# VH-VL binders against ER membrane protein complex subunit 8/9 homolog: the designs that were tried, part 11

Target 1, 192 residues: ER membrane protein complex subunit 8/9 homolog, of Dictyostelium discoideum (Social amoeba) (q55fm0)
Amino acid sequence: MNNNISITTEALSKAHLHSFKHHASSVNGILLGKADKNSILITDIIPLFHTQTLLPMFEVAMIQIEKYCRDNNIDMVGYYHSNQCIANELEPEPIAKKIADRLNNELNNMCFLMISKIEVNRPSGLVSIDKVGSDWLKNRKTLITIDTTSNSEDINEILKRNLQNIKESQIYDFEEYLSNPTRDWLNKSLVL
Below, E stands for the ipSAE of ESMFold2; O stands for the ipSAE of OpenDDE; V2 stands for 0.75 times the mean of E and O plus 0.25 times the DockQ between their complexes.

## First folded at step 1 (VH-VL)

Design z12 (framework fv_zilovertamab; at its last look DockQ between E and O 0.84; V2 from the best seeds 0.59)
Fold by OpenDDE, look of step 2:
Structure z12 (fold): chain C 192 residues (1-192), chain A 122 residues (1-122), chain B 107 residues (1-107)
Amino acid sequence: as target 1 above (192 residues)
Amino acid sequence: QVQLQESGPGLVKPSQTLSLTCTVSGYTFTDYYIHWVRQAPGQGLEWMGSINPSGGSTSYNQKFKDRLTISKDTSKNQVVLTMTNMDPVDTATYYCARGPYLYGEGRYFDYWGHGTLVTVSS
Amino acid sequence: DIVMTQTPLSLPVTPGEPASISCRASQSVSSNLAWYQQKPGQAPRLLIYGASTRATGIPPRFSGSGYGTDFTLTINNIESEDAAYYFCQQYNNWPYTFGEGTKVEIK
């Protein structure tokens, strides 16, 4: 699938915050937005796990996410994953591929993005993972555009600011919700 | 009661663009997917594509990807199919159908419109 | 694409007798299989989804079974009103695909 992928600064920030909060662990979540033909616009994310991904819990989360999407006029458009060491340029962990396969069965048009190191030539810090046959492989040629229409501030400054304030503006994932149901894993109150 | 109704021209010339509208009623528009399925005379059914009226995301049969566009108008509870470069082979009854969507259950078509015959002829 | 093959394509049945239609997928579709009834001049009507779950309002004489690649629609005590085309459809993989259809005729 050849998709033109765009991500808002808000969605990007949330994804990086999730990764940063659990910098010593693998993290993953769902990408929300809109997909049409060959284009995907990511406008939000829902963080899921930061330790281990259990399929039964993943399924429970998906049911709730679908409801959330309907209620908020948004769609699931993909999956993001960060390996334990974000600095590594390794392929997605096996569990990431499994989840991606599962989602790919549900979503005809989806993207799989790996959270990686922010670099000058990759300011989003995201890498597209494409399905090739029965496998998922990195495609570094895929351009992921940062949509800055809502905020003209430099994305690096935004990310830096948000990461510095991570203690004050914490993002919660589904796994944390399972441990404490009072936590807003949909992060409705998170203002970035 | 749930109702879907297709509307549009019954005749299209070759190379012209087909535009069909599916109007739905009897339920919350954004709660279900809308699919387009066509059936050539005396032939089987062919899934063309779908749209999630909630967010507007679309899925297409690769066969039609280059010619087919599906859009929605939430204010009118309508979904629109646009297909370019029509050919006589595209002569068929075109249906819009409602599709429940629950994770793990997939997308079947629980309610169908009556269908509209579209003939492509010079 | 997953090819759905129905057998038979034509099925004459005597009222009161059972009718069975087979649908075979070219690869596993798990339980993501639906059956539809289409009468002449009408739109398809959902009969079964999830391979074996009857849709709302569908008489108990209609039943579906199977998993993976082989599925069966059974119509017990067939009635004259059951004369129609029947289609299977998989929704396990994109694109969704249908069987060729089986014409059930009442003798």
Scores: ipSAE 0.358, ipTM 0.800, lowest interface PAE 2.0, mean pLDDT 91
Fold by ESMFold2, look of step 2:
Structure z12 (fold): chain C 192 residues (1-192), chain A 122 residues (1-122), chain B 107 residues (1-107)
Amino acid sequence: as target 1 above (192 residues)
Amino acid sequence: QVQLQESGPGLVKPSQTLSLTCTVSGYTFTDYYIHWVRQAPGQGLEWMGSINPSGGSTSYNQKFKDRLTISKDTSKNQVVLTMTNMDPVDTATYYCARGPYLYGEGRYFDYWGHGTLVTVSS
Amino acid sequence: DIVMTQTPLSLPVTPGEPASISCRASQSVSSNLAWYQQKPGQAPRLLIYGASTRATGIPPRFSGSGYGTDFTLTINNIESEDAAYYFCQQYNNWPYTFGEGTKVEIK
């Protein structure tokens, strides 16, 4: 079935900032929230990698994310990926499809999202990738809505101010944490 | 020590809504998924759905999706199954069972409740 | 949905002898296969998971084998208390599915 997918302004901002911070490479991460039979609500994201992703390192991250989820009564609900050139929409890379398959086997009720450009016809800048048979295919018809309940600010304004102050933007991913454990890849103190 | 116990009505009229509660004890509630499985008299087992104990995300067998809702009450260590529009063919013993949570461990059912028979009849 | 086919559906056994139950999946389930025992009036009891790993407290006379589509539960020294229904279950693909069961009876 097609899920109704919504994402909070805060989670959406984090995903786009992760992609912008590492615009010279592909990025990925885990979507957190709650998945019901008719809807998926994404309320946070966990940034993971910005270089070539290796499955063993992904599996290490998953163990730690599961602990975080238990401690915070939140669930893994999906996976996001951004190709190196965000200006051009590309097919999901093979590693992204492999990760999506592994998550789909564990979660069943999940979404796989590609980060693309924010446009009038795609205000979230996200594109759903749906499981069709044994493969993952883009579905540009799936609408991903922005949940503005907690923050009604325009996503473009949030991104603009954070990019103007890039020296002070401190979103971290798991890969950066591995290099320096003082980098909080859960981004608990991040102010957007 | 690990215990799961189903509770709810034994008789439901056709078209009514069934509500069953699974109460767990003897382990940390958030360490395991809870699944619902039913068994019609003289027949095999049928997986119905499951709930993630952390945030309450759910997965359903498509056969039941339009009628089935699974929810949790973490403060009471309880999972609730609600199934609408009951039909005599839904007469079965309903079990709750727990399964592994951790990534890669699989979704087999290591502990089961005692089961509760639900008869759907006028 | 993955169809799980068990053979035989009824298996008379002689105490002290080995017995085997087959489970065949309609497509590969890798090693994501469990076996359960269900005695009359009781809930199922996990015997084997991961195709071959015995659950805690299960006697060593129970063993499982197989990979992909063909799986076997073996009971090497049948005892009178082993009379029960036995079910396989795949957990490789959603929805999880069970075999129809094998009734093991003492001759």
Scores: ipSAE 0.657, ipTM 0.854, lowest interface PAE 1.3, mean pLDDT 88
Fold by ESMFold2-Fast, scan of step 1:
Structure z12 (fold): chain C 192 residues (1-192), chain A 122 residues (1-122), chain B 107 residues (1-107)
Amino acid sequence: as target 1 above (192 residues)
Amino acid sequence: QVQLQESGPGLVKPSQTLSLTCTVSGYTFTDYYIHWVRQAPGQGLEWMGSINPSGGSTSYNQKFKDRLTISKDTSKNQVVLTMTNMDPVDTATYYCARGPYLYGEGRYFDYWGHGTLVTVSS
Amino acid sequence: DIVMTQTPLSLPVTPGEPASISCRASQSVSSNLAWYQQKPGQAPRLLIYGASTRATGIPPRFSGSGYGTDFTLTINNIESEDAAYYFCQQYNNWPYTFGEGTKVEIK
């Protein structure tokens, strides 16, 4: 597995806002960027589901995302998940592990990140999940850093401002697109 | 129509670095993964690694990870294999091969370059 | 890593006969299996993918079957031009792995 994961401030903000928008349910999505031998850089995310993930719908989304990636010089590099249950927020639920297995077979060099609270010893709010044998387990030693090259503003201040402006209502996922095709689930017009 | 062509040195000295270029034509460069596969004289095929032509993400066979780097130049429709610390045991014909891009299609190799023999000797 | 075992390693056949080559995976690869032909001095050529789907331009005398761990490549009414090495490849799990090859010789 990769020991160094970096995520841009913009991508990180989108992931947290997706989770905040659907605080009472599980959410998931795809991480976009570039995976190299020693590191993964995440520069964008695509939100997918906020209720039940059905694998056939997930596969439809994957095909559409890969076509987008091909046209936009960016790769799928991983998966993020946030649990519905606060008591076990960092333990990947069964569907998350199943999706991670599917993506791992397709992408090979990928990361799996759980969304958690932002705190001093976890500045990104993200926890890496690694494949150990046939299972997916939390890895405390994986470095997850925030890439501040394009935006040096503190992530806590960005999230505070965006929540005060109710920006989470403006982020759309693939599930919302299936219900209303006018929704921009790629969120290219979203400014955070 | 579709062509893949390897180029590079036929002879490399032990401990030196190998650099091979795969040039593709006859299709849109970003529509297919490019893989590197080698074959030692009289032996079977061995997958070395691949590159996603869109963003340049790479995947390596664990046995080569410490020595192998794959990169791309989209403006030239080229993929480059670089392998450090060459050893006589690395003597082989090196192929680049094209694989499907889209999810669920699998990673079989539908077109191959003609191959380039690299001999590692003093 | 998944180990791919081919049998036989050498297969002499008479023109017009059918030929069958077996490939066994050390664990299930579903239908994610391909077959390649390699003639002396040439690059491999894709024959079959998805265990049974014939690649574009491949003659109908070539067919593949199997699922899971046991796969077969069959060449019906073999022609002299079919003298070559044949390799199976799994693409279910990385690293992708190949069988050791079967040499088909025309007598």
Scores: ipSAE 0.734, ipTM 0.877, lowest interface PAE 0.8, mean pLDDT 88
ESMFold2 (binder alone), look of step 2: mean pLDDT 91; pTM 0.934

Design z2 (framework fv_zilovertamab)
Fold by ESMFold2-Fast, scan of step 1:
Structure z2 (fold): chain C 192 residues (1-192), chain A 118 residues (1-118), chain B 107 residues (1-107)
Amino acid sequence: as target 1 above (192 residues)
Amino acid sequence: QVQLQESGPGLVKPSQTLSLTCTVSGYTFTSYYIHWVRQAPGQGLEWMGSINPSGGSTSYNQKFKDRLTISKDTSKNQVVLTMTNMDPVDTATYYCARGYDFSYFDYWGHGTLVTVSS
Amino acid sequence: DIVMTQTPLSLPVTPGEPASISCRASQSVSSYLAWYQQKPGQAPRLLIYDASNRATGIPPRFSGSGYGTDFTLTINNIESEDAAYYFCQQRSNWPLTFGEGTKVEIK
């Protein structure tokens, strides 16, 4: 079924900062929030990897994220991916499809979003990916909106300010946490 | 030198199927999307749809619904537009154009005029 | 669908004068607007992308400006070879949409 997907300005900003920090590589992460019958609200994200995603490391991340979700009354609601290659930027890469399959087996009513490195901070830069048979394909019929309830500032202005302040250097993903456990993979101290 | 060239029939009878081919050269075929845009005589431009030649995924303007199919032949560096049940109002110059998924178009074919008449 | 409205639809100009064409989107397209030139019997040619960036090989007399819903293409010191149709195009939302076109005629 078609779901209405909303993502907060803060969650989207974090995803873009992760993508910009690792502009020359593909990045991915977990979408956090709440889902009901016909809608998904994404209120946070957990950046995961910026190099080759190794499934054993992905499984470690899933265990830690599930514990965080239980402790904080928030759910894993989906997955985001941003491609390295500009020519195929909104097409899910083979590894993205593999991760989506893994998550789809565990999560109910999951969303999968491709995030553009070129068309940043616009609904047109966000594309929903749906499972069709055994494949994952773009679905342009899914409504994706930016939820400005907590912050009505234009997402483009927020990104400009954050890049001017070099905030992409302050966001950490789970891969960096695995290399140095002092890194805040939840990014609770990050001010956008 | 980047080149796009449309080819196909200049005349189609009402209710018949149109098939147009876009042949590209001068760049890596799988590195850019190919879009189809048409223009009725004396009218504006209308976006029809696109294909990613790398994977074959397609996007269509809903106006054309089940009439339009875009496919590719990587071995020939070609994209094919197929449109069923042609009507005189489909008379137009058909262009293929190079871009990305949500894009502007940096290179266009010369266009091919398709007249739908009995 | 985002509707793109161009004004004027016909613009007679004398050589050496500036010409301005407006494009209005029915909803915000940020800076994701392109301008094309089309001469009779030819394919469209990209002039400006992302509101204000000149495409490769485009003379500096062509410039674009605007953001959100209101955009302008300006041709400074217009030349006889600039007689053509001009179209704006948004790439913010599916389906991709074009303006109706403006015919620039040299007097």
Scores: ipSAE 0.005, ipTM 0.511, lowest interface PAE 12.1, mean pLDDT 84

Design z3 (framework fv_zilovertamab)
Fold by ESMFold2-Fast, scan of step 1:
Structure z3 (fold): chain C 192 residues (1-192), chain A 119 residues (1-119), chain B 107 residues (1-107)
Amino acid sequence: as target 1 above (192 residues)
Amino acid sequence: QVQLQESGPGLVKPSQTLSLTCTVSGYTFTSYYIHWVRQAPGQGLEWMGSINPSGGSTSYNQKFKDRLTISKDTSKNQVVLTMTNMDPVDTATYYCARSLWDEYYFDYWGHGTLVTVSS
Amino acid sequence: DIVMTQTPLSLPVTPGEPASISCRASQSVSSYLAWYQQKPGQAPRLLIYDASNRATGIPPRFSGSGYGTDFTLTINNIESEDAAYYFCQQRSNWPLTFGEGTKVEIK
């Protein structure tokens, strides 16, 4: 796949807040940004599910995200998944692989990132998953960098501050929107 | 080159607190998790818990959660195991061992330190 | 907790023969299984990680296989120095758990 993946501090913070909000369950979402032949820059994320992913509801979300992308001149560039906290939490579970296959068939040059629920010595808490044959496997060789162009603050300090301010309670996913239409699952009003 | 070394008392009395230190050298301290594993005489290995030396986050075997604390001192390249209310059944050789994040198998172990709990 | 069961608990072998030790998990651990060797008075030594990968410095006579719940450690052309306890360990779920150990004895 891609040699270089970059994610902004804002996008990364949102992904971790989604994961932390639902520590006891698996979460997933769509990565937004721009991609070329050799690189992907992720500038935003859209949280989707925090319990069971129902594929028909996933398709409904995809239609709405496609409209959002057209309206905002941004592209779907990948998928993120975070397992319930277990000893090998970064291995993609079967549903994650199925969704990645679905997206990989339609997106040109996508990425698949697993997100850790554990504080780690790898500051981003992210691992790239690459398609190898018919399977999806961790690729520790894929470079993931944090784009600090708009905010040079350390991501761990940003997360600490946002968790102290209980910002995880203010991030909403598509599943929460389905239960309560007042929830801004695009998180346009979220201030970090 | 890579070395892990446990140190602490060889004898503790029932109801007292055990404190063991694991000192590491030969690699970057914050790059590997440190785990504590114990082994009662003539018995198998039992995982107790771990710490990420970079952030200080810990994971404990629920069996020990009410009396076990693992902490770190980055300036000394040390991880400390503290366990309260020691009982004779806690008599064991205590090991520290390292692992990478999300790859929890142990490529290097300390030599082990025997802790006997008796009156 | 995932329970790891080893068979046999004691395995007498003659030098030059192959030895096999089995490890069974109470639920699937995928390929997230390691094997350790422990000689009396010594710390455990990593032999195999992720079911089939030989650790650095481990002789090629040691090999691992298996997936899911059933795993095997094989020692080909066993040598007298291989008399030791052998433990499997899963890293699929918290807490990390070990098998009860297999004592390999040279006849």
Scores: ipSAE 0.206, ipTM 0.711, lowest interface PAE 4.5, mean pLDDT 87

Design z4 (framework fv_zilovertamab)
Fold by ESMFold2-Fast, scan of step 1:
Structure z4 (fold): chain C 192 residues (1-192), chain A 120 residues (1-120), chain B 107 residues (1-107)
Amino acid sequence: as target 1 above (192 residues)
Amino acid sequence: QVQLQESGPGLVKPSQTLSLTCTVSGYTFTSYYIHWVRQAPGQGLEWMGSINPSGGSTSYNQKFKDRLTISKDTSKNQVVLTMTNMDPVDTATYYCARERYFGTGYFDYWGHGTLVTVSS
Amino acid sequence: DIVMTQTPLSLPVTPGEPASISCRASQSVSSYLAWYQQKPGQAPRLLIYDASNRATGIPPRFSGSGYGTDFTLTINNIESEDAAYYFCQQRSNWPLTFGEGTKVEIK
């Protein structure tokens, strides 16, 4: 299961911009798309938190995201996380594992992705984390590919241009929405 | 603004150990991988190895792994290449190069290179 | 190791004409290919990465194309300052490997 994961250029760009906006903090979010038995296609993401993930705030986010998914024929297909601790960049923090357990109990065939630096053997900058027994461990065998069907522009050029234009300041997460409801937590107005 | 500078001996005798230092400036040292690439006179480029200055993890071309070590000194913003048992065929210009931040394995900035001649 | 083969090895061109250099990989490298320019006595300079993306500061007369095993670097309206060696490089697999190089000579 989850042998093949693909993510669109737009969704991937949003996830990295969320991480760059809060580079000194842990960030997390929900992956949206479609999943079958052996593959997941991620077409959008919803940034969630950049400070502390509190259960009541997380539950409010889940209710709103579920309603959005039902109304827009899209599914929650996974979770992404970026660690605050630079020494253990790819090892999921305890809070990330707890959230992954919570989501895994309700979602069929979810993926859990850690955000990392884009590298030769990691072109998306994403690392798959699988549940093994009662723990979540890095899975070096899961292939994560970039789907360029809807946007053929190179991810590196998109990120370069968007960071140069300080576009990371224009991406809003659910935590910012809770403190100011005028913030677009769906980021539909964000042009990358 | 971004600069990489190699330094070390221009002459090495056969069987001796080479030590080259790459000093970087103009950016955050720990944010970019540093690679070593060499070029024999009149020949093409040959990748030797790399280091992550943050964690210190290294990667080596199998051809050199038995005699090549790459290390770092974060307090000095330096990467050091050490290669044992130098041979005349190791005569080359040695470059340190910075890896692009997005999409790794490409080199966006290079040092000026240092020629190392191996002869008796 | 992936072997990168460049053709031609020497390319004399007249200023204002287009120049094309080919690079062939011994196995598919997808789009994970870069082109570098090296002038005599200087370090290499990144021109193109991921097959077709121009690096910062590189003039628009330089362009790259290709996918899989066959790649082309094109220099439109070549200038005298473009006399240099050009190398392709793959980053699909470790170790990183370069082509032998093409010497572009202005007539």
Scores: ipSAE 0.006, ipTM 0.454, lowest interface PAE 16.7, mean pLDDT 84

Design z5 (framework fv_zilovertamab)
Fold by ESMFold2-Fast, scan of step 1:
Structure z5 (fold): chain C 192 residues (1-192), chain A 121 residues (1-121), chain B 107 residues (1-107)
Amino acid sequence: as target 1 above (192 residues)
Amino acid sequence: QVQLQESGPGLVKPSQTLSLTCTVSGYTFTSYYIHWVRQAPGQGLEWMGSINPSGGSTSYNQKFKDRLTISKDTSKNQVVLTMTNMDPVDTATYYCARELYYGTGDYFDYWGHGTLVTVSS
Amino acid sequence: DIVMTQTPLSLPVTPGEPASISCRASQSVSSYLAWYQQKPGQAPRLLIYDASNRATGIPPRFSGSGYGTDFTLTINNIESEDAAYYFCQQRSNWPLTFGEGTKVEIK
């Protein structure tokens, strides 16, 4: 039962900035936070790929993220994916479903979130994808709430300011790290 | 720099079909919804419909029901508005507009210059 | 359909004075309202979205307020370049609808 999913404004902003930086490409990443009793709180994200997911490199990233989680008392709680562009109708790409299957087999509980446009009935811009039988399908009933306890600023104002300041250029993913090891793909120093 | 440009006929006869093209540049075409809005002389702005340039999904103002079709050509960075059975009351300046990425959506951050379509015999 | 009513329809103002334009929705639109500026022969320009947020590049003299059915666009210390039509727009319900417009004229 994945009824209660919440994400902080900082984590949500990072996910949207990753998608916006590579708006012509599909992007993906790992959701970090804590899960407890049918609730998931996402407090950070780790961007991974923006052109194509190379499964051997995905495994390398997973090893490094697991170490980061152990060192920082935080858990992997899910996966996010954005299709080549932000779309109102969200169908996970085949590679996204394959990654979700791998993570679902490893993690006790997880969420799979598609990034879409922010709408009246979808204020986070995120859509939950649940496993139904052997397939992954959009769950229209799961509301992703924005946790404002650490930052009460409206997510739309945060995104507006960050896009005006071209902050998307400062968020790095694992794929960029593979081509330039000086890139901080954990984005520890990023301020939004 | 972001630009949207409408093109099409300035004059359409009653009962004929209108076809307008919106060509975009300066950003990734598939990343932003495109809407069509018209403005009749002496009246306010009227929303017609929208398209997701990535997936091709569309939304229409119910007023236009089966007269209006919005389509895309990703290879040309174009959105096309097609409206059948034109009537003199359809005389208006037609705009295409890009949807604001942030916010609750359905707001328009960049507009084309508009193209005047007169429906007369 | 939600009907948006603007008052006044014409507003003459002197440079340096504040100007206020009202927009009333026929039913609650929460905060889902935008304001646009349109100069003759030009396309509309987004000023305010979600009732009170300034769009990119919009000077701080423009501000929006309101919730539910009553909304106000305020232009403090109006400048000659602010002579234009101003329109409100709701996105709370489809179809999207606009006000009739308010013409701001500089005396």
Scores: ipSAE 0.000, ipTM 0.471, lowest interface PAE 16.0, mean pLDDT 84

Design z6 (framework fv_zilovertamab)
Fold by ESMFold2-Fast, scan of step 1:
Structure z6 (fold): chain C 192 residues (1-192), chain A 123 residues (1-123), chain B 107 residues (1-107)
Amino acid sequence: as target 1 above (192 residues)
Amino acid sequence: QVQLQESGPGLVKPSQTLSLTCTVSGYTFTSYYIHWVRQAPGQGLEWMGSINPSGGSTSYNQKFKDRLTISKDTSKNQVVLTMTNMDPVDTATYYCAREPLYGSGWYYGMDVWGHGTLVTVSS
Amino acid sequence: DIVMTQTPLSLPVTPGEPASISCRASQSVSSYLAWYQQKPGQAPRLLIYDASNRATGIPPRFSGSGYGTDFTLTINNIESEDAAYYFCQQRSNWPLTFGEGTKVEIK
């Protein structure tokens, strides 16, 4: 599978803020948007876990997300992951590959993105992971494009402002929801 | 004016617990990691651990296994290092330092350091 | 743990000459490498972050280069005030680790 991948500034900011909030641990979540044969546009993300992904709890989250997608005319289009070990940030951990396999069986033609450092050669801070045979390998040739149609502001400036305003403390994931049901893990009230 | 300042006892007896406080001012407390780094007399720098003041997530050097805890008090803009069972080899100058996360990527270096506080472990 | 090895450990230089300090990581740290200066009785001062970016207020005579396992800090046209210890530090993996330090001495 070879997709042209683009992500909105809002969705991208949420993913990085989730990673920043839990900088000492692995994080993961679901990418939402629309896909066709050759392209994926990611317009939102749903943060899931920041310590340990237990498959039964992951399945519960998937059921809730599928209902949300049906109700809001949006699709699950992929998965994101950020490793706990920074030196291996672009090599998916075993649990990440297992989750990607599970999602790939259901979504067909999904994307898998690792969160990394924003650089001139990696302006989104995201790296595509492709399925090769039975394994998942990083593909640095695939550039993840930032869709600036809804917000033309530089992602670095958006992240700087959001971190200065402590917005990472206001993003909640599904794991936090499991311990406190008042947490808005869909983050629909979050303004970035 | 951005400032980090360590405070705590200058002398600790062997087997006692060390408690050091890093008080920060002049910036948004929850927008920067706080690291603890120590330096034994005449030696190099040794990273001990860090905390994200926003979420409270911590990371520790395994060398200090079971002895080290880093915590925060957001109302006072303070980070506290607690280390149990002190030994004379723990004699060092202890620094706190911040690391910014805004801009491009995660790794901007420790751009502002406290002046350091010397902790001597002896009877 | 990633081991950071600095060479030389002592570097005597004459004012106006360039000085170069090398730092080698035991495994790749990509560009997640910083350099610090420490003068006697003072806290470390950030010079270079992300291998090659000068920190705020650092004179242009300081520059950093390298990627992966081999890094260099260069001080062009060294001044007497540059006598200090210099440390590299990786941020690629926990625990964060520092090099042993290089003492730059003005002749």
Scores: ipSAE 0.000, ipTM 0.513, lowest interface PAE 12.2, mean pLDDT 84

